# Ledger of designs, part 9: VHH binders against p49116

Target 1, 238 residues: p49116
Amino acid sequence: EGPLLSDTHVTFKLTMPSPMPEYLNVHYICESASRLLFLSMHWARSIPAFQALGQDCNTSLVRACWNELFTLGLAQCAQVMSLSTILAAIVNHLQNSIQEDKLSGDRIKQVMEHIWKLQEFCNSMAKLDIDGYEYAYLKAIVLFSPDHPGLTSTSQIEKFQEKAQMELQDYVQKTYSEDTYRLARILVRLPALRLMSSNITEELFFTGLIGNVSIDSIIPYILKMETAEYNGQITGAS
Short names: E, the ipSAE of ESMFold2; O, the ipSAE of OpenDDE; V2, 0.75 times the mean of E and O plus 0.25 times the DockQ between their complexes.

## First folded at step 1 (VHH)

Design bD6 (framework vhh_brivekimig_d4)
Fold by ESMFold2-Fast, scan of step 1:
Structure bD6 (fold): chain B 238 residues (1-238), chain A 121 residues (1-121)
Amino acid sequence: as target 1 above (238 residues)
Amino acid sequence: EVQLVESGGGVVQPGGSLRLSCAASGFTFSNYGMSWVRQAPGKGPEWVSSISWSGGYTLYADSVKGRFTISRDNSKNTLYLQMNSLRPEDTALYYCAKLTEYDSRGFHDYSSQGTLVTVSS
């Protein structure tokens, strides 16, 4: 069979909202995050293997893994987003929320731990200097995860995940031939993605846009968008 | 101190159009995302649409997609909802809301007034 991903699936270009505000605010952050989420879902929809699984399976897979895809996207686009500055602004906002008693102490601890995990993940990926091909295959590995609860067609999903793993291995061995342990260093980073709470990601990055609506609720709508509409969302040209 | 005043509601026949407005005061309108929320009698609130602070990003509920258009004019501190191809099930009180950040105890500042939209058959 042909490759799982083509060169077009390696391209992942985030367009940031403009103009940049003088001081980062949570609405700019939420718009930036939403563009990344839409770009990530559009990327997934463009994969022929994903399309072949059918609409119901596609919806279930994206509902199960959107947080992992989003986090990988944050790491990949960290420089374009100035993610370190965004996270610093979120921390500053949370300190103000503590002062106003808007969050319980336990919730604040959970949110701060989430930010720390996110920072560590993005820093580790930056230190490894993960390239565009590697990110594309890592996103494919998390997308085609057969082990989420409630999934059907798990054998087909597993085959696509194995294909993603094999193609990543082939790429890394050919491109980074002198670094025999690079693939292992990359792959041991993936389990951390599943420790990151999707509810906390929603709170940090999306409440300024969708309020009390969950990402799970809007995923079917996003997946049904026409190409021109996706393009409008990822560039803000609507 | 935050004030949101909705207007533009009324009675319209199926297939008709209405444009809702929300006049905002008491905060820096251009710094906040805004949304429209509706509540039909006997039902809970349903999120309809959201727009980013710049107006560059919009999001819609599946039930209104392709029929409603959210927009804003930051120079006038005003939020709009253009409603086309109205259906009887769109009958509800419509509220505009200022989106709050990282505050799970109050994402929206709902107006107490709202504006009533009635689609009669």
Scores: ipSAE 0.000, ipTM 0.205, lowest interface PAE 12.7, mean pLDDT 81
Fold by OpenDDE, second read of step 2:
Structure bD6 (fold): chain B 238 residues (1-238), chain A 121 residues (1-121)
Amino acid sequence: as target 1 above (238 residues)
Amino acid sequence: EVQLVESGGGVVQPGGSLRLSCAASGFTFSNYGMSWVRQAPGKGPEWVSSISWSGGYTLYADSVKGRFTISRDNSKNTLYLQMNSLRPEDTALYYCAKLTEYDSRGFHDYSSQGTLVTVSS
């Protein structure tokens, strides 16, 4: 009954903490990441189809795909966030804070590879010049993934995903009519999201804020937060 | 050792106001986001509000939106909750918590006693 997404779902504006410090400390990075995470989850909440699935199913979906949503958000907001600078800062912090006796060489390698994967993914998306509508639909496709374990209402989730895919297809055909294979080029980027470790993402972006607590455990609370209040506070604080 | 000590609770009539405080010690307070959680008799813990480490943004449950205000003073290692227009359904034991106190089971409030808020005519 109507489109899955509307123009209101295309807007995805991240407000960074202000002022930006000369030196990007761990706290600034965590604050920025938190804002993006909240924005991403509240974006999901704004979708009527998402609301229709109920709180339990919504929580399960977000738990399953938060890392993918977050990563898409990083790509989409890379310029506003100065993502390259943030990632460089993270690397510097790791180099300065990691004790050789605390982390194995293999773990360090994994973390660094993850950072490279993030950067590469974001660069690839920038190269494709993905627009706001395409990002919105990609996020919806990722959100309404029925193949995660433990989900209820999988048939309905699948229908929503299909609807997102169809709307994306229609949009791309309409907007980029001369680029026959644009849709395919966009969709083939999605698998890269699932190659990224949510645990490492948490370690890099959220350790300074939530410590050893998992994003998984706080997702239900984030989803209970008021979107309007969030928007008001973010804009007012900047 | 992480310590969180809540205060400011009491008995108030419907429509009244209270201000809760949470004194934090044993960790670098300014490095962590903080939350208020409440537990009513016979009910499970309910998230109330959260504030970022810097205090730059705040978020509220729908049930308290427009009535409660979370704030913090990092120089005093103190978290606050201003509660206005209190309702009987706000009656609960209120806890402050670090975000690091979350897990799959919810908040870990073992280190806090909570402060009791009773709203009754």
Scores: ipSAE 0.010, ipTM 0.295, lowest interface PAE 8.0, mean pLDDT 87

Design bD7 (framework vhh_brivekimig_d4)
Fold by OpenDDE, second read of step 2:
Structure bD7 (fold): chain B 238 residues (1-238), chain A 120 residues (1-120)
Amino acid sequence: as target 1 above (238 residues)
Amino acid sequence: EVQLVESGGGVVQPGGSLRLSCAASGFTFSNYGMSWVRQAPGKGPEWVSSISWSGGYTLYADSVKGRFTISRDNSKNTLYLQMNSLRPEDTALYYCTRESFYKGLGPDYSSQGTLVTVSS
C-alpha cells in the first residue's frame, strides 16, 4: 500500500473572515473557529485511509478527537488567526461575565485554566517550529487513535496510526537529520491535547454559532458536506 | 422576550414555490446562527436548513438540498427560506430557531410556525 498521507494533505490553509473587526466580538471568534473546524474535518475526510473506514467509523473517530484536531489546528494557524488576540478577547468577554455574576467562581477558574493550556500548547508548538508535514502527521496520529471507546475496526485504525507514526519518523529523519531527538520532542506534546476539555473548547469558540447544539451532534453533517460546497461558502459563492 | 414569528406558508401544488420568513425580536439577531425545522403530521421535528450568523455558511438536509435556499437579512432581523420544487412530503409546520447547524432533535418551540401544504 502507498503512503498514508500525500503532499496534498500537507496543505492546511485557513481563510479568516473579512474584514477583521477592530473589536473581536464573540461572533467573529465563532465564525473563525467554525471555519477551522470545517477545515480540520474536511482534511480528515480527504485521507483515503479515513474514507476506507466507512462513514460510521469515520464519524466515531472524529467525535472522539475533534477537540484535539481543532487544537492542533489552532496551533498551526495561530499566526493567521492572531490567536493571542482572540484569546485575549475571550478573556475580556469572560471578565464582563464575571462582573455580571453570570458564572460561578469554579467555572471561571476552569475556563481560565483551559485558556492558559491552549496558549501554552500553541506557544510550545511554535517554539518547536513545527512544519506543515509534521502537523499533518500529528493530526493523522491523533485522528487514527484506537484507544477511544466504542470504535469499530480498531485493528485497522491502529495500523493507520502506526503508518502515520512511521511516515513522521521517516520525514523527521530525512528533513531534520542532525536533530536526533526531534521526533521525541514532537510526540511528547500530544498528551497535552488529552488534558483539554472539549466542553470548554466548545463554550469558548462555538457558543455564538451552535448555541446549545453540541459539536458532537453536528459532526456527521459536517463530514457529509462536499468540499466544494465548503470552499464555495468560504468564498461567498453559496 | 425572545420572539420568532414565522410567515409565508400556504397551500401549493406539487412543483410550486413558497418563500417563508421569520421575524426575530428580543435578541441580537446577527449574533446567532439560525435554522429552519419542520414537523409533519404524525412525525417528529426534522431539521431542514441552517445558516451562520453572517450568512457565510449554509447547510441543508439531504431531503431539501438543491430545492431550498436559506438566507437572512440581519438589518431586518429576518430569516428566509426559499422553497422550490415543492413535494407532498414537504408538507409540515415550519419553525425557525436560534439553534445552530445540524440538530437532530428540535427544541421546544413556543412559536406557532407557518403551515406549508403541498397537495395536488
Scores: ipSAE 0.010, ipTM 0.290, lowest interface PAE 9.8, mean pLDDT 87
Fold by ESMFold2-Fast, scan of step 1:
Structure bD7 (fold): chain B 238 residues (1-238), chain A 120 residues (1-120)
Amino acid sequence: as target 1 above (238 residues)
Amino acid sequence: EVQLVESGGGVVQPGGSLRLSCAASGFTFSNYGMSWVRQAPGKGPEWVSSISWSGGYTLYADSVKGRFTISRDNSKNTLYLQMNSLRPEDTALYYCTRESFYKGLGPDYSSQGTLVTVSS
């Protein structure tokens, strides 16, 4: 019937904690990442097709793809977040850990490889000059992924993914009519998102979450939050 | 220089109470989440409780939930652990710790520890 995404779904505005600290700290990184995560979950919840899948399917789907959505959000908001500065600070801490033998060399190597993959992904998206419409449809494509293990309603999810792909194609062909291969260049970036560990993303950006809480455990609660509760989280009110 | 200095440990009878304090210096205390970790004789470290930078969020290990209360006073750069209904199995060396930029590194800094002994 109607389009999968409306113009309201293209708007993706991250409000950063202010003022920026003189020295980066785990609080600032975690608060910034949490705001992006909440914004990404709220974005997904606002899609009628997503709501139509039902609560159990919705939760399973987001649990499977939150890292891909979050990483796309990092790329889209890299400038407003000063992501390069955050990653440089984390790298500095990891290099100091190598010198002091605080972590195994194998673990540090895995984390460094994750950071390099993230930097390369964000850099490739910046070089392609991905716009807000393109980001919205890329997020929809990864959100409506029918191939995650344990999912139900996979035929309906696949139909929504195909609809996202078709609407992205229509947008790119109309807006970038001179570049016949732009869509292909954009889509070949997506497989890299699946090579990135959600556990390592969690350790890098959500260290400031108190205790041994996991993102997987909080996703059901975020998806059930009322709009007023969500607005309090994204503005940092409290 | 970052320092975490504990006080309030001691010997108490089962069912008794103790309040641990941790005085922080050398950093902006209000910018960091803080935790309490304990190590019982012959066992590895066990996380007890954590508190967010503002004090707005707290978490507890199942073994202490309902008995222990973590709190902080950012104006005094001090972290507290109120321990009620103490049991012999709560006997341990208690450490206050500062959360790091990267969770895999463990705490940035830890205190030297204060002994809590619960004996009949």
Scores: ipSAE 0.005, ipTM 0.236, lowest interface PAE 10.1, mean pLDDT 83

Design bD8 (framework vhh_brivekimig_d4)
Fold by ESMFold2-Fast, scan of step 1:
Structure bD8 (fold): chain B 238 residues (1-238), chain A 123 residues (1-123)
Amino acid sequence: as target 1 above (238 residues)
Amino acid sequence: EVQLVESGGGVVQPGGSLRLSCAASGFTFSNYGMSWVRQAPGKGPEWVSSISWSGGYTLYADSVKGRFTISRDNSKNTLYLQMNSLRPEDTALYYCAKGSTLDKYFRELGDYSSQGTLVTVSS
């Protein structure tokens, strides 16, 4: 058996829309997020183990975990995206909406709580200085989750998740040999991803891409796209 | 008030072409992705195609890929769907749709209504 992921799967490069506007607006945020989502799904498609599970299983897995993959991608690409600036702009807008009584207090509270959870997660990953190899394997662990309702081939999915966990452990122990507890510090961050609302993520980042069609509805089509067409989506090329 | 007005539908023979238009008003069209959705007689709604705010990204349902082209003109606040090689199974009422959830945080939302535009492919 070869490794679950190759060096090509560790490379994760987001190309941002240019130029960045002076003031962040909803369409820049949505375009940036959409590029990250497409990059994340293309990354998943490129894994031989993922391909081996078949199209129906692939669709079910990505539908179940896209928010976890996307959030890991936000943390990994936070600098490239200027994520802190995006979140600050959203917070500032929400504060103004409270003062003008234009949004319900309960809804604002839910969104602010989600933004706080996202900031905490990204800050914790930054403080741990998670590298590209670690991000790749964390994404693989959440992708190959056998415990989502309605999945078939759960034994094979579990095998791939265990392989991801084993290869991450081997990497961390070899690369960060002086930090005996590093793996534990990394892994205790993962449960927070499942507490993040995919509906609120969609509202914050994706309203400008898909109209009234949910991300859940477009996932099967993105996964079926030919490589050239797919590359056009993530780079904006003709 | 958000308004979307579809037009361009009609009766066409198999293999023919039609271009649908959606005139948008009441919101900043250039800030939103847009979609085409259709509903065939006796069936539920089916997503057809989506386009990003800039027009840089497009997505298509497998059933229409290679035959339909989505486009937009932000200077005219208009969404288009170019339909080529039409088949009887493309017969449906076609609707355009905009993004809505983030509007609550950054833009005021108005009520909207859309009647769709009917496309009939028959000989």
Scores: ipSAE 0.000, ipTM 0.274, lowest interface PAE 12.7, mean pLDDT 80
Fold by OpenDDE, second read of step 2:
Structure bD8 (fold): chain B 238 residues (1-238), chain A 123 residues (1-123)
Amino acid sequence: as target 1 above (238 residues)
Amino acid sequence: EVQLVESGGGVVQPGGSLRLSCAASGFTFSNYGMSWVRQAPGKGPEWVSSISWSGGYTLYADSVKGRFTISRDNSKNTLYLQMNSLRPEDTALYYCAKGSTLDKYFRELGDYSSQGTLVTVSS
């Protein structure tokens, strides 16, 4: 009945671990990434349409698109995160692994290409100067993707995606009316998200997690986590 | 309540320069694109320039391109318009507006609440 997103869904504030160390260790990177991941999932949970799909469908959607949401989050929070510095640190850590002959040449190439893709995507989004509203709608479009295998309620998901697209179109038309092709320029960036491997993303940002638990396996627990609990973890860790 | 207060207008000779300011309040300034529009005597409103929320993206009307520069300071909730090489045809009442669409924002957003600032270019 009402809009898919409200102004409350535009806010996307990532709190980084403090203080930032001079040397970005694996723990700092993993903590930062975890916070972004949790923030992204919390954001999804805050959408009434998402809630309306039910727990099982919600879990399936997030499992399918968490990498895309995370990547959009990286782009949106690139400045706050000092993403370039984080990526440089990751590369340095990888170099150490290379020297220790822990990775195959092919795997190294794949990982480096993935880092390049991430950087290029974030740079492209920065060049477009995507605002908070546009990010919110893009994340919604990605979240409510009906073309993932194994989803239930695909018709309803499609309707929500269409609604997100329409609201984005209306917003861009209203806010950037003199830039006729802005919407198209923004939307054509979305395919790049699906070229990125969730496995490699997990390896780069989450290998330092205690217990080596997969993101896929923890998604249901994150989605059940209370907002207060999440906030408490962030404030307690600072 | 959205409030926009323009300043910096005045009388200047052709070829001169002025810098306009717009103080914004009543909304999260950093979340919105902003625009300058102007209205000359006896004419309808004309879009002049727009700037994205972060300032990284700018647009200009052909009539002012290369002469005017739009900028913003989100920490001060202020929008600016640097006007160089002013011409008599630039004489108008200048308004700042939330958003970038002249028709939509003037109609949909109560942007007419601002008094504007008068720029007069004359020899």
Scores: ipSAE 0.024, ipTM 0.450, lowest interface PAE 4.4, mean pLDDT 88

Design bD9 (framework vhh_brivekimig_d4; at its last look DockQ between E and O 0.01; V2 from the best seeds 0.00; counts 0 for: pae E 11.5 > 2, grease 27.9 > 24.2, SAP .717 > .668, placed apart)
Fold by ESMFold2, look of step 3:
Structure bD9 (fold): chain B 238 residues (1-238), chain A 121 residues (1-121)
Amino acid sequence: as target 1 above (238 residues)
Amino acid sequence: EVQLVESGGGVVQPGGSLRLSCAASGFTFSNYGMSWVRQAPGKGPEWVSSISWSGGYTLYADSVKGRFTISRDNSKNTLYLQMNSLRPEDTALYYCVRPGYSEDLFHFDYSSQGTLVTVSS
């Protein structure tokens, strides 16, 4: 009952670590990515529909979709993050890893293809000039996906996804009334998110985070984190 | 000794095109990813584009996407940058680099001496 999202869920302000080093390094990239991850997970936690599903379902949903949420966040914050510069730094680092014979050629090909797909996704979203409301609804559609394996309460999750889709449709039709095909152009971008690998995202952005522990393993802790503790993380996480 | 030698710079009008080349020697070129970097007068280095060792993957800075194309010919040990639709803000010293390890991710073990590109009427 009532809107799935409110105006408070549209605000998505990423604050970059300060001071910015003269040259980007792995630690700055990991800190920046960690801030986006925390922002994305706490954004999901703030949604009343998400809260209503209960802690176990919350953890399962976020484990299933964190990479898609993170990728939408990268696209939304690409300019604030200077994402193209970060990706360039990652590519340089990966090329040095080949030089040291740390990774196989097939793995490097997979990682480079993932970087290309990520850049093209972010570029396509920028070309469509996706606004903050549209991003918020797209994140909700991704979050409330009932087709992930192992989920409980899939009927309720599906109802929330349908509500997000309806609210996005209403918003686009009202705000972009002369652009009949805008909703369709936006929605055709979503399948690319399903092709993004959580494993490769971890390698690109989170190498060295908590001793190479997977993001999947820390999600329950991030979701249970007290609000005051969370605010401390965005100013001091490493 | 590792050596990177480039050519193809010059003066061109806005909207024009140039093709930069970077000839590599002293290392197994096909084992390394390569990048183009530029430095405008009074500015620090700016990454332009990167290409994987096989040529299968390329990345571009937002400022050059759709206008520049990086490529390589591993049989000739040569890196290329095709620059189309040039703008005055593309004016810079362009150099090719082989990446190296450092705490700063843009550390370059070896680079060409550079070729000047000037875009002006």
Scores: ipSAE 0.000, ipTM 0.223, lowest interface PAE 11.5, mean pLDDT 80
Fold by ESMFold2-Fast, scan of step 1:
Structure bD9 (fold): chain B 238 residues (1-238), chain A 121 residues (1-121)
Amino acid sequence: as target 1 above (238 residues)
Amino acid sequence: EVQLVESGGGVVQPGGSLRLSCAASGFTFSNYGMSWVRQAPGKGPEWVSSISWSGGYTLYADSVKGRFTISRDNSKNTLYLQMNSLRPEDTALYYCVRPGYSEDLFHFDYSSQGTLVTVSS
C-alpha cells in the first residue's frame, strides 16, 4: 500500500569522528566504521516493510546481509570517510606486519585480496555515478534477499525485494530516461557483494567494537537501540 | 591513552552477589557507550551488558537478564556491574570495554587484565 521507501530513507548522512587524528590509527578506523554500521542498522529498522516482518525475521535478514549493507555504505560514503586514505593506512599496517613477521603470508594475502575487491567495487559504483535514490533501493534489494539459508517468511521477503526492484526501475527510467541499460549495469554490481568475506570485514573495521565476538552475534542488540542511542553512537554526543 | 581498570571480582558461593567497577581515564567518558564482556575458562568471549553514554539505555545478554544490572557514574568516570544470583556458569574474567578501543588491527587486545569472578561452593 504505498512506496517501499520514503524520501527519509534516501537521506544517509555519516558524521565522522572529530577531531581527525594527525595519523590514522585502528581506533579512528573502528569508530568511523562503527558509525556507518549503526547508521545502516538504523536505516533498515526505519523501513515500515522491514518492521512488518517481525523481530525474528528482521534479525535473521540483517545477520545474513550486514556485510553487503556495510559495503554499499562504504561505497556511498567513500568521499565523506576518505575511504581511499583509510585503505592505504590498512595496507601500510599490513606491510609493516610482514616486515615485523607478525602475520602469516597467507593471511596477509587473503586480507589484501579483500581490500582489492573492496576498492574495485567502490570504483565501479563511483564510475556509474550511483545517486542517493539508487543506493537506497540497492540497500533495500540486498536487505530483502529471500535466498539466504535458514530464512522464514521467504515469500513476503521476495515480494518486498520485487517491490524494491520495481521502484528502482521506475526511478531510473524516469530520471535517466536516455540510458536504456543503466538499471542492468547497476544490478550486475550486486553479486560482487556476496564475494566479500564478513570475517575479513570484521578484522579490518570492527575488532575494536566487538573483540573476538562476531557482528551477527550483536545484531539483535543493535536493532533494539532507540533512535537517540543511534544518534549518540553516530555523533559521539547526546 | 585510553585506560580501563576493573575491580571487584572474587570468590562467591552460588546465589551470592558481587559488584564490579571499572575506572576509566584518557577519554571523555560521558561521550561513549560502555560494555562488559566475559571470558570463561576454555571458552570464547561473551558479551554481557552495554550502557549508553547517558545511562538512559541498557542492554543485557539473555543469560544474565534479570540478575545483572549495569550502571555508570559519569561524574566519577566509573562503570559498574551489579551481579546477583550468581551461578557457577558465571565464572569468568570480566572485562570493561569501550567500543572502538583496539591496539591491534586484526586482534582485539583488552586494555586491561580484567577481574576474575569465581562462583563455587
Scores: ipSAE 0.000, ipTM 0.238, lowest interface PAE 12.1, mean pLDDT 81
Fold by OpenDDE, look of step 3:
Structure bD9 (fold): chain B 238 residues (1-238), chain A 121 residues (1-121)
Amino acid sequence: as target 1 above (238 residues)
Amino acid sequence: EVQLVESGGGVVQPGGSLRLSCAASGFTFSNYGMSWVRQAPGKGPEWVSSISWSGGYTLYADSVKGRFTISRDNSKNTLYLQMNSLRPEDTALYYCVRPGYSEDLFHFDYSSQGTLVTVSS
């Protein structure tokens, strides 16, 4: 039995829409986010262990963890995306909404806190200097989480998660043998992902494209998307 | 295929300096931390230094701390080891290692010959 992931799964390259506008509009932000989401889903699909779980279980897993995967993707692709600039633009748009009295005070607070948590998470990951290998296995650990409600094949999912954890541990131990706590420092970041609202993430990054349609509802379609369609989405002009 | 090619070794007097290079190919270099290990004649392999993907985090064995500096250029897919104040006990074959590729840190790909560093009067 080989490793859970190969070098092909370690590669995670996001292609941004071109050209980048001088002013980051909602369309550019949503398109960028969509590409990241599709990349993340495609990545999951490419894992043999994921395929082995079957379509129904796969869909359930992704529905449960898409926000976490997406957030890890944001952190990993923060530089390429100019995430800080995107978030600033989002805040700016939010300010406009506030001026128009479209949001309640409580909702504004929730959204701003979410943006802050997202930025802090990404900054913390950058400070840890997480590499592509570590990101790949962190995503795998998040993907193969057996503690979501309604999952089938939980025993198998757990085995895959353990395998991911062991392989990550092995990598960290070999690379950073003199830093005995690095693995713990990395893994302790994962709980922050589950504190983030998928609904707010959806509102910030996807509402401009999908309107009132939920990411949850479109996940089955994304997972069934042909490779050619995916490539077209990634390389297509915005 | 993953390839790691070491260079820069040679003969130096005690107190001298050398700069080793490792050219990486066959994988996305910037996705991985990298390490240097060495093997002296008649001795087992010894870990020397590690560096994170961006170079922002480095580790050194106590035996080389303060004398050796690990660095990398991701644009050139190259790993470096600057060795200063060399000592006879630094004499060894030096290997570049991708920890996520080898069975263990001390399992060398023998397709790589390493680069020989000899420190002698």
Scores: ipSAE 0.771, ipTM 0.894, lowest interface PAE 0.6, mean pLDDT 91
OpenDDE, second read of step 2: ipSAE 0.649; ipTM 0.844
ESMFold2 (binder alone), look of step 3: mean pLDDT 80; pTM 0.801

Design cA (framework vhh_8cml_1)
Fold by ESMFold2-Fast, scan of step 1:
Structure cA (fold): chain B 238 residues (1-238), chain A 124 residues (1-124)
Amino acid sequence: as target 1 above (238 residues)
Amino acid sequence: EVQLVESGGGLVQPGGSLRLSCAASGRTFSSYAMGWFRQAPGQEREFVALISWSGGSTDYSDSAKGRFTISRDNAKNTVYLQMNSLKPEDTGVYFCAAKSGSYLLEFPSEYDYWGQGTQVTVSS
């Protein structure tokens, strides 16, 4: 059997809405986040091993891990998105908006703590200088997680996760041969992704574009979209 | 350090038009983004329209889009809201607001300075 990921799966290019607005607004943030979500779903469905698990398993996996994939995508695309500027703007907004936004002080605290965890994660990935190949395999490791409740084909999912781990190890040992502990430093970052609340991610990045419909509800539809429909969503084509 | 005073409100019939003005006093008006917000009886304050510090960018709530136009005259330290095709649901107190900085301009909590409001009533 060939490798889990090919060179085509390493390429992960976010196309931002254009032109950039004169002021940062909710529509621009949500449009940018939606493009990243669509890109992440399209990336996952392009993996032959993922397709081999079948539609029901594919939907269950992505519903369980979309927030982890999205967060890895935010870290990978942080420069393209100017993510630190977006997060700073949101933090400033939350500090000033208790009554106007109908958010309780406790809720604002939870959201701000989530933003600080997200910022810490992105900073840690940047400090480690994670490359595109490493990001691709980290995304594959979280995608092929056999430990989510309700999954079928868990043995096959575990096999694909182990294959992702092995190929990442081979890559890191070859590319960063003098850094014997790099793989360990990278892998210990992954548990932090499960500390990120998907509900808070939805509130921060998808308000106004999803309405009252959750990301969980739209995932099956995104996964069934043809390539032309994906291109329409991520480039704004009609 | 800017004080805002709204004017131009009043009673108008459905389908009518009103032009609201917001006169700013103080320094650095041209450095502020400006917004119009309204509060209907028994409702919370909601976004209506905004304009960037340069006047190069404008945005509107869904209910205002196509009917209202925001503009500014930095030489006169004034922002305007031209309201056309007014509906009874447009009734409320209209507030002018000024914000330093250039992000999240749709949120009332982002604004540093507020006017006292001007009443708009749309009824027959």
Scores: ipSAE 0.014, ipTM 0.497, lowest interface PAE 6.7, mean pLDDT 84

